# Ledger of designs, part 10: VHH binders against Dopamine receptor-interacting protein 1 (Dorip1)

Target 1, 310 residues: Dopamine receptor-interacting protein 1 (Dorip1), of Mus musculus (Mouse) (q4kl13)
Amino acid sequence: MKTLFEEIKASIKNNYNQDRSFWRPVLPWGGVFTIKAGRKAVSCTPLYVEIRLKNTCTIDGFLMLLYVILNENESFPRELSLHFGREFVDCFLYLMDTYSFTTVKLLWIWDKMEKQQYKSEVHKASLVIDLFGNEHDNFTKNLENLMSTIQGSYCSNWHCPTRVQEDQQRTISINPPQEIPHGNLIRLAVDELFCSKIELCEERGCGGLREFSQRVFCHGAPPFVVLNMQHWKPEDLAYVPYYLDLSDHKYLLEGATLFNKEEHHYSAAFQIDGHWMHYDGLRNVNLILLNKPPEFLLLSSLVYIRATEK
Short names: E, the ipSAE of ESMFold2; O, the ipSAE of OpenDDE; V2, 0.75 times the mean of E and O plus 0.25 times the DockQ between their complexes.

## First folded at step 1 (VHH)

Design s09 (framework vhh_surovatamig_d1; at its last look DockQ between E and O 0.04; V2 from the best seeds 0.00; counts 0 for: pae O 5.4 > 2, placed apart)
Fold by ESMFold2-Fast, scan of step 1:
Structure s09 (fold): chain B 310 residues (1-310), chain A 119 residues (1-119)
Amino acid sequence: as target 1 above (310 residues)
Amino acid sequence: EVQLVESGGGLVQPGGSLRLSCAASGFTFSHYGMSWVRQAPGKGLEWVATISPSGGSTDYVDSVKGRFTISRDNAKKSLYLQMNSLRAEDTAVYYCAKGWELLPYFDYRGQGTLVTVSS
């Protein structure tokens, strides 16, 4: 990323938002990046290359959340550097701190996404990059091995072997339990996935009981986890738990991503000092206090941050 | 913080017996399978025995089957390894480990306790 980093330095002023009334960085929807090609002596329009970003709501909420996460604990930048790379983390923080919002999106696109994941087209000397799609393809799929988990199981029939179940999904996917009362559904669904349990052994012809150990993280407890809520409907969500226990590691609610189905638009909400603050890249204002979770917006993902034990 | 503290090692004659203990803290002991792993001088880590969270299922490496017995007391948050008919080849540092039989997937292991089988 030497070439990208050099372009970042050259383009800082083109992306800099000098309005310092913001208490937290707020990424706008889309973006324009202007690269000046200083080869020709004539003052014609071909001296400039422009990159235009569209439909970036699929990454904007998560980029905001990632910035908040990196600032919550002094160890998190180091821990996430082991997964994202030190240069990525350093560049990301620098760009967010300098309000270089279009450049931070290009950093994500070029460093973390594959070219087939987005549409790109040259239109009238502008390169148009369109991130229309979903949050998984454009953001969470690219979280590498951060949330990989593994669970061992032991059968009461000692002729049936010990098993290991590995989950390499980029997010923690939870299914809504239909037989459980509306209260605490998210906590109970997480507990079903992570906690130790005893079930009938499904190995053909076994007939024994299989005991599962509590599920653990393959690469240590990550600084944050993402719960995939794609099957949860507003009427199934009595409340979102502030605290989760994942494999004896304690996690606190940081935020959520939200989906407006009619507008095909993503936004996010942050848990700040016990209050929900709504972020929307299409809005020209800072975060807005939510008096209650917005029932008209579908819950797309929940983001939890690892609590420090010391 | 996860802590695993092993004890009970020492010098023993061939054919003798030792009982190793492991005191666990910092996690919900009854929710996890536990293992004993060992490292002989100049060799890599070797898995020895595993026990399920409830203690209802156990597995052993072939060389110790019939000689070693793994057990646990969830109320005391303790893991045990009863070692009988000890051989010179059992000489190793023994570690208590949180997790399954596969060494790369053990979350944590303790500081170890030395077992020397010698005349």
Scores: ipSAE 0.012, ipTM 0.570, lowest interface PAE 7.7, mean pLDDT 77
Fold by ESMFold2, look of step 2:
Structure s09 (fold): chain B 310 residues (1-310), chain A 119 residues (1-119)
Amino acid sequence: as target 1 above (310 residues)
Amino acid sequence: EVQLVESGGGLVQPGGSLRLSCAASGFTFSHYGMSWVRQAPGKGLEWVATISPSGGSTDYVDSVKGRFTISRDNAKKSLYLQMNSLRAEDTAVYYCAKGWELLPYFDYRGQGTLVTVSS
């Protein structure tokens, strides 16, 4: 039997039409998991008979993206197992491929989130887990052993109070450049964070030149990176780069997450073999093949994958 | 693929000198600060010195200030450590490293060169 990824690819191949949906819902918003005590109910006494998930859009888009990434290259499951654990990766793929979508969300919640990252309460014999919040707190914050970077800086003034400094970032966040209102703002913001440069030292009264090393990944160049983009306006997003150079590695645009402020709701877009799809777990038809790349006007995060070396 | 190859270690008397070299490849050498770190037998890694991408700024651990000099040649993609007035406590495997800090990822560090200071 075909995996979910193979079924999605087959639907792309068999669909010559403009925009069409995948025939089966994937990762529907929320979820209900009915608790069974095993073959016979002997080993525990649960306080509740089901688990109800709500506000899961803060993880759903990234779970979909992670599934696509793990299927993009045969080496990525092994590489990502070093960061997520072999058991997690194997279980994640199995649950996605068997359409066990509430269970895969529970896998993320219990294996990767700390208890304080979500609220849970028992209500009318149901455990209710509420993922209200944002994608950073509920997903990308848990990627720091994959995403962390470090950059050294060096002031030319021997008397500078902060002569040699180190800046470690646990995740990758970029901000719009203030001085340049047009152009390739995302690439400029990435370069500002990553590239070597020389600037006037910001220490008051120092007067020296501060030289920045190019930023490096603390655990090696990862199979994918996530750019968190909290403060970007639609006019700043006129151009989304299809590739980036990060620490001497080329990365290719894989997808994005999108945030609708009025609905307080996340969705995602991603590509498979150059074909763009839109995912929105809140809709009854929640995976749509697009006939052209999305415009990214509601961009929340960008996701890039490491290009394959020959 | 990042490669860093250290050389120039050996056995030297206390008070002697050695010059360590590090040949770099697989990355844009002039864009990164570089460091020397060392590991004495049975001990953890200790940062020794760092140099900015251009070579305009340097810093050293207190125990080697005035005795060691870090330098680089960006045209040759090479990093150097001149070690003078060597002491027994300088005995260690010396590694060159891409960046300022002790990174857990092994590819950002060479295989090392042994310096033994004894009579």
Scores: ipSAE 0.376, ipTM 0.776, lowest interface PAE 3.4, mean pLDDT 84
Fold by OpenDDE, look of step 2:
Structure s09 (fold): chain B 310 residues (1-310), chain A 119 residues (1-119)
Amino acid sequence: as target 1 above (310 residues)
Amino acid sequence: EVQLVESGGGLVQPGGSLRLSCAASGFTFSHYGMSWVRQAPGKGLEWVATISPSGGSTDYVDSVKGRFTISRDNAKKSLYLQMNSLRAEDTAVYYCAKGWELLPYFDYRGQGTLVTVSS
């Protein structure tokens, strides 16, 4: 039995063999959808799957990206196991390989998110998913340990009541600027967050200079970094950098989560074997090659993976 | 400045035990994961164990599983490695390392402490 990853790879290589039907993953998004799968599709029973969802979630796209990323580098599962637990990571990969996408989503929510907000345990075997309304915040919280960074600062004023400070951030959030300056906006935003700087101390009445150290990851360089992009406009996708330097490590762009503002659901774009793919589990043709950024989609997040070389 | 100082190494017979310690300074110890790495004579650097900031999660290289235990005391800013059932192949300089990065990417480690397992 072929894994999801193998199927995805095969589809990329055989661009001309449209006749090769494999089971296409159904990531649950908002609404009621019927997905049709080919009779010859691997692990495709039943031929039709009905998905009913009350909400959409960034988790849908992320889980696909995470799966792909984990299969691209053998060391990443070990690293992530330190954050999420070995059993969870193994279970995640197994379920994805078995095309249990609904279960995977529920597992993620149940295991890592606030349990008071949903009934995921009851819905594990269901195609009806009732997600809580604050799924985005809870989702990003799941990445807290992996993405946590810390920056120290020191005020030059000896009498400053907050002379020594540490700023810990749980996620990397990139807000779109009101005005688009010249240059790589994302890179500038990342540099603003990570690079050392000297600023006027914000302490009331202090007047000192605060020196910020270089921001570092709390647990060392993670295998990948997710930038929360706060739904950047489609035209802003042109400014996405191919790589980022973070805390003396290089990260390469591998994917993105995208939000369809018209249809109110998420999708994923990711690179496999040098090719960009777009995955939308709510479409009949849900996996396609990308020659350009998808139109009419907002940028929800960017995913960068750690390069093998510094 | 980040400082890591290892101690506890020495000569031990096969089957013996040692406890390594690492004193950390120059950073908020409790905020960071920590690791042990080792380098055997004539060999490259090898990852041994990692522990999360809270101590709730640990991981080991396969060859030491069941024999070694990594632990930490955040109040004392100390990292430990309890080594039981030591083998000749465990002979190495052991280093305390900040974080749980891949071996090539460790930025901070101490001077190391030598562990020699010999009959």
Scores: ipSAE 0.019, ipTM 0.456, lowest interface PAE 5.4, mean pLDDT 74
ESMFold2 (binder alone), look of step 2: mean pLDDT 84; pTM 0.855

Design s10 (framework vhh_surovatamig_d1)
Fold by ESMFold2-Fast, scan of step 1:
Structure s10 (fold): chain B 310 residues (1-310), chain A 119 residues (1-119)
Amino acid sequence: as target 1 above (310 residues)
Amino acid sequence: EVQLVESGGGLVQPGGSLRLSCAASGFTFSDHYMSWVRQAPGKGLEWVATIRSSGSYTDYVDSVKGRFTISRDNAKKSLYLQMNSLRAEDTAVYYCARDYGGKTAFDIRGQGTLVTVSS
């Protein structure tokens, strides 16, 4: 009856100012699906009796964020359906609403991932699926054309062999800027990628100036974006912007994913009232308030939602 | 009890066509993805095609794309595989399998139906 979305919001709100712990009905790490068929079928041969998922931390935080995002605006399920298909979105919401967490992970694995991206084997009448790897391969690159962008450039030298160029990307990867100004690193890195600019042409012997147009979304501004954070150090992550302007559209910070290099493990963080609430599927079901960047946790991805223009 | 009964296999010449059927009982057929898997002589089990519970999504192994079509009739609790432009390499026992929505997540299969492609 009560949706998982309402329980997540209630859990976060109810525990916000307590002992820095929050109880949550959110995705656990891994999963087990047990087939309770009962009677043996005379004309059927069982291949396995259960499915076991392991190392699902590469998708768990994103699936939870996706559910929250889809419930923020009535237009978002419709918009996402144009990229993912209406049946995927309807099925995803139904499974999340019914607490069918292992099945929602299987929906992602089989509908959106390539089979070469994960290991699967039958062991002792169990199908074991292992998602060990990285978030980009297991989640971000499988967002279809949702956040595809294109940027054109023109060299001032008419004799330049690459006079006119076009750069199309399916994912958004943010690298630290070459010059490190204090306090605005992420916003400046995003602006470097998206904004128009003029640079020296890199073609050998050209000597011209290359003018880059603003990077734009190929299929309109998506309901959300995932920024893949590359080569950032913990010290650089003190000032995550709460809003970004992407191709003339305002986006608001919804959450992040974090990487523990020591444990080779991903966790996530939800943004609420200017505070980070940490989610880790391997730990107790509690969300914990994150008052400062913990040592050994690296920012892996940032998730922003498109602001409603009224 | 869960039961899957395949039919429609047989001997066919290269370039010919064959339609396989699977009758399901003992479970809510309309709630499950269904797949066809095959096993060539002396080889392992190979996934061939999958269809979503509603029938609106299908997927195929590359070697059969454009030649095979998977379909279902939820009212009749039946699964089908239309096989066109058959090749000697398609010779196998074909199994109807209940699926959890993926290419390798089969929990039960029928007894199989033999398809032999030979002149």
Scores: ipSAE 0.000, ipTM 0.258, lowest interface PAE 14.1, mean pLDDT 75

Design s11 (framework vhh_surovatamig_d1)
Fold by ESMFold2-Fast, scan of step 1:
Structure s11 (fold): chain B 310 residues (1-310), chain A 124 residues (1-124)
Amino acid sequence: as target 1 above (310 residues)
Amino acid sequence: EVQLVESGGGLVQPGGSLRLSCAASGFTFSSYAMSWVRQAPGKGLEWVATISYSGDNKDYVDSVKGRFTISRDNAKKSLYLQMNSLRAEDTAVYYCAREPIYSGSYYRDAFDVRGQGTLVTVSS
């Protein structure tokens, strides 16, 4: 809903810690869908009367982020319809706008996930669908064609066995660069992946110079990107940049997904007016201003949205 | 030790006035925007007012606009809330709270300081 989105984007100083009744609920963990299937005749009893979802934290944060992204710019529903399908985008927006949260999760599960990615079983007259796993398999794998990039490289040695090479990446994975005590560490890691460079060719016995082109998006700049944060320690993350330049396109920080190692649980955070607002489907019915987290709450992904420029 | 200590609460008749004080210690008070938040019996926390670093900018929840005034004294490291024309609906525990400063850190600047609270009861 536009009204909910506008309220969330309002100044934190005007609305934070206000009575919960003023905030519309966010996606809860799990879900239950009641089935009205079969006759009530004695000779026709269904095997299950409801669908119960569990461990949906692997998709919940991203579904909330997708809803926010779709409402950021009038062109984004059209652009994302080219990737997800118009029927999916229209149905997703309708279900989110009508607070049909369990149904929107079922839409994702049945339309975008493969059966082998989740467990399903009939237990005590319920069909239980268990999404235990990771965010990539359950959600961000579906973004591969949207966010794919390619980088060329060319060796100066005419006899190099890999003289001309292309590196296509289906995901944007950010690894920590050389140890930096503070600031710009994420930006440096992004630049290492995307910027042109010249290095010694690593082919055995080659001795040439390898020139790498700027990495570019295969299908144009997507309306949003997900940066998968790999092998980062909390102490290495001094600052999360509000702006990133990716292949000559400006992107603005929209949010993050978080991983609780002790609970094997994902949550998310939204960047609103310079503040981190925490979303946790297991605990919160509303967004909560993020207090200093314990050390076991790790950054899993950063989500950036393409800036609208004139 | 970072600490916020509220005082000035008590019983007051409808239409009366109270002035709440908050003494800050253990941090650079002038580097933080400060807020008052309240919790009525059986209700959740409600933001009441915020004041900027210098004290030049102030913001209020609609129900208290024109009745409450937030102020600060950076030299004394103190935050104040002047409450006039009090109503029964203003009955709550009032907390002094520190607003986080944003430095680009994803978790280090989160809101993490609240006082113990001071009870304000508006009744006859």
Scores: ipSAE 0.000, ipTM 0.085, lowest interface PAE 24.9, mean pLDDT 73

Design s12 (framework vhh_surovatamig_d1)
Fold by ESMFold2-Fast, scan of step 1:
Structure s12 (fold): chain B 310 residues (1-310), chain A 123 residues (1-123)
Amino acid sequence: as target 1 above (310 residues)
Amino acid sequence: EVQLVESGGGLVQPGGSLRLSCAASGLTFSKYWMSWVRQAPGKGLEWVATIKEDGSVKDYVDSVKGRFTISRDNAKKSLYLQMNSLRAEDTAVYYCARSQYFDWLSPGYMDVRGQGTLVTVSS
């Protein structure tokens, strides 16, 4: 039979221009994992007989995106195995392809998250795991070693106390430009962070000019990057760049995570073969071909994949 | 092979006008958003203006609004920038580029830029 990814691609082809949904849910919100009785007789009553997951929207969109990314390029499973571990990548792909979605989420929670990041308690013979919070703490923070960057700078003033300086960032956060002319703000904000520049030195009493080198990746160009969108107004997000140059490496837009403030809920959008899909784990029909922008959704994160050189 | 060739740059006095042209080949020009970007001496690239595939949407950096007009001719596979009321600060190499922007319901575009044309506004 076909893998989940092949079924999604077939569904897109069969439903192009018909605004149809995928025939069964993918990564539905939450989950229940039933602990089966051992083949040996159990003499004592366990504290819980099932695991219940709630508020998983903080990881669900990124898990969906990770699955798509791993299927878009033949080299990405190998490259990401160096970061996540081969056993994780192999297990993740197998579980997604066999529709074992609750187990995929437990793999992420137990293998990649810290116990202090989520609330867990036993209630009515169920271990309840609550992932309420944000995408950074529950998913993107684990990517710090993959996405770390460093930028050098040099002040023209010989008396500057921080004449030669390095700025190391573990995540990529994009803030709207404050003094940049209106229009195409995402591109300008990315360039402000990554490109070389000259600014007045901010050290008290210095008065020199500080030259910043181009920001570079500490561990080489990652197969994908996540841009955390910070403090953006909806009117500033009208145009999303398809293509970004990050530290002399070319990246193509793969998807986005979206935040509905009124429902305190995350969803995601991503493209496959140029067709955009909307994923929302709360919907019974949860993977749909997108034909218009979602109402009341704000960009939370942009996800870009490294372009292949030929 | 995608090629963008700019022309129309030159020396002009403050308050003068120039019209830049970009001839495109090796791409389906009518299917892409197009942009003008510039680079002043010793500075980074600055976006100037963008135009949608059919010309229905145009956008400009604030410093050139009301002075510059972007247009295209899909039959001739050409992009234009009419520059009026030029200022010394407009001195830069101007590049024609495939737009990096799209409606997120549609596939986007990769950056490709030409060799550039120099515009000098002085004396």
Scores: ipSAE 0.000, ipTM 0.135, lowest interface PAE 15.9, mean pLDDT 78

Design s13 (framework vhh_surovatamig_d1)
Fold by ESMFold2-Fast, scan of step 1:
Structure s13 (fold): chain B 310 residues (1-310), chain A 120 residues (1-120)
Amino acid sequence: as target 1 above (310 residues)
Amino acid sequence: EVQLVESGGGLVQPGGSLRLSCAASGFTFSSYDMSWVRQAPGKGLEWVATISTGGSTYDYVDSVKGRFTISRDNAKKSLYLQMNSLRAEDTAVYYCAKVHGSYRYTFDYRGQGTLVTVSS
C-alpha cells in the first residue's frame, strides 16, 4: 500500500498522468489510475495494476472550489501555500490545468488525508479506494488551522465566577436563528455568531450583563472561508447573501456544496454573475444554470472569498 | 473486464412504447443491483430506475413511475426497461449501470448507451 503511494508521489512530481479521456473542465466522480512502468519495489510485488476511486463526491466539490479560488487572485496561491505547502499548490494547479483529475484526487488523498479516513481493498487487479463519508472528515477538517476564530466575553458583575471567558472554534458552523425573524435568515445567523452583543449573564444568581466581543480570526483573515450549514432547507440557496462582513473583512460569495439525501451524493454550485451554476461530478456535462432552488439538494456549506480591490 | 451493451433505442412518437435491453458480461450479474440512467441532450446524467439482485425490490424516479418497468433475467445476464406512454422529455441516451455495492443510486460502471428519441 505504502509502496504504491510512493510510486504515485513520484509520478505526481516527475510524470503527471494525463486523464485525456475525460475531456471536460470539471472533475468527474470517481476515477481510475493505471500504474505505469517506473520505480518498483522488487522485494514487494504489488497485487494490483490500477487504482479505482469511489464515492469521491465528499472531496470533488471542494477540489473544484479550491481550483476556482486559486485562480481568483494572484495572492491566493501564495497565501494558501503557507497552509497547504507550495509544492502541493503548484502540483494541484498543474494537474487541474492538464485534466489529470484522478491524479489530483490521489494527491489530496495521499498528501492531505489520513489513512484511517478512507477504506481501501485489493479486488482482482485493482486497489479500490472508497471515500464514502462526509465533507468535513475528508476535506474541510484540513482547513481548521486556517479558519479558527476566537470570541471573548466579559460579565459586568465583578463577582461573577466566570467573569472573563473565551470561546475558540476551529470550524464556522451556521444554524438558523432560534426566533423566527422576517427576511435574510443566513445573514442574521452569521451576524449572531460573529458580531458583538450584550446578553443577560446565565450564571445562577449573577444578574450581570455579559458583553461579547466581535469574533476574530486567530491567524488573520484567511483567503476564503467555509461556512458549515446545519439544519437549512434546499430553498435557502435562493436567499444566500452575496457578501458577508466577517471580523471587519469583506467576503464575497464564491460557491456552495450541496447534499442529495437519496443518492448520498455531494455536488457543488458556483456563483457567477449573480447566478448559481451547478457542478455534479456524477453527471457528464458542463456547469448547469440553476434558475430556482433545487428541491432535493440540501445546502451543505457556503464558500466565501476575501474581497480584494482592483 | 466489465462490459454492458445496451440496445432497443430508436425513434418513436409521443405515447409510443420501447423496450430497452442490456447484456452484461465480465462480472457475476446475479450478485449486483442494476440501474438505468439517462442523459438528455444538453443535460446531466439522471437516474431512472434500480432493481435489486433478486428482482424483489425496485425504485423509479417520479417522472417515470407508472410508465416504465425495470426487470432482469439473471440466467440470461440481461437487464430490461419497458417504456410506455413516452413523452418528448424522455428523449435521452439510456445507459445500463452496475450499482456500486449497496448504494442504490451510485454506479461504478455504465455502458455506451442507446439513443431514444421521442418526436413526431
Scores: ipSAE 0.000, ipTM 0.087, lowest interface PAE 24.3, mean pLDDT 75

## First folded at step 4 (VHH)

Design a01 (from s09 with E101K; framework vhh_surovatamig_d1)
Fold by ESMFold2-Fast, scan of step 4:
Structure a01 (fold): chain B 310 residues (1-310), chain A 119 residues (1-119)
Amino acid sequence: as target 1 above (310 residues)
Amino acid sequence: EVQLVESGGGLVQPGGSLRLSCAASGFTFSHYGMSWVRQAPGKGLEWVATISPSGGSTDYVDSVKGRFTISRDNAKKSLYLQMNSLRAEDTAVYYCAKGWKLLPYFDYRGQGTLVTVSS
């Protein structure tokens, strides 16, 4: 199943355009790719003549966000090539720039997803690929090399059994703190994970003070971060900080992904000029202004882009 | 932007001593644990020593314990490595690094300072 991917790679060599204009693409749900008979086609009947994609909402919002991120700064394609591969980044940008949305989804599926993460079957001359599942398995798991963080801690008691320890995490998971709800709740939750602090050592019988270093990114400050939001309410979208300071780097809010539990459907929202603009691949409309948090959409993730100085 | 500037390296005979310094800027120095990492010619990066944000706790790779001392001055935003009883195998480029045991990434280390131990 690498034929199309090899064709995409060959196409980039001849057609990549360096003049990239910024815009907010709207990816339709699913997709269909028709396989055309060419001069190289043999007389044998193919097993399928098209590829059909289903339940792509687990990746659609993130593909839109990735495209925006890649166009925010000329250094970001270079930086992200260290994690995704230069050929992937070049292919991705070319396909998005040419509105080849079904093909960009196939690029993600074949290059970044493992075969066991999705279902595929031939039905009535169509290869059907079904991405039903969750955002982590289908998309954000591929960001572990970007999102990995490590925090050291040091106990003042030299006899402490965990005197010096380190906490490495592959994803950034944000849980609400046990505090009265207020407009800074998300910022406080992020700071609780990242910031330096001194607390009473929790080791039984220790009695020492444990000093925590500021959490750092294992591979440098990434061009963007995805915060996996755990147990947050739809209303919390109203309290999302416009910026975060992560390890002394300023990050600016770009967007969020939202989950409808009843429909098992993901959508996204983009932060544009202080307003949330909603994207839903199942709808036939462009981005829609959200003037208040939607009642039935859970905050699934937040995406921030590293602020850069030109 | 994070900036780390190492100094104090040079040529020294076996059994000699050197004191490395690192001047930090572009981040809140007192909030981070700091490390020294080295790279010998033709070899990979090796963590050498680490120090807590306050300077109250330290840790070292076994091969330098008792010979090297890491310290910091938060008011001066400076990190130090006192190296005693130097051996030929200590020959390396030494990097000041931001963070705990983290192998240096370009954003997290300076350009390094060369320490050569030979006669």
Scores: ipSAE 0.410, ipTM 0.752, lowest interface PAE 2.3, mean pLDDT 80

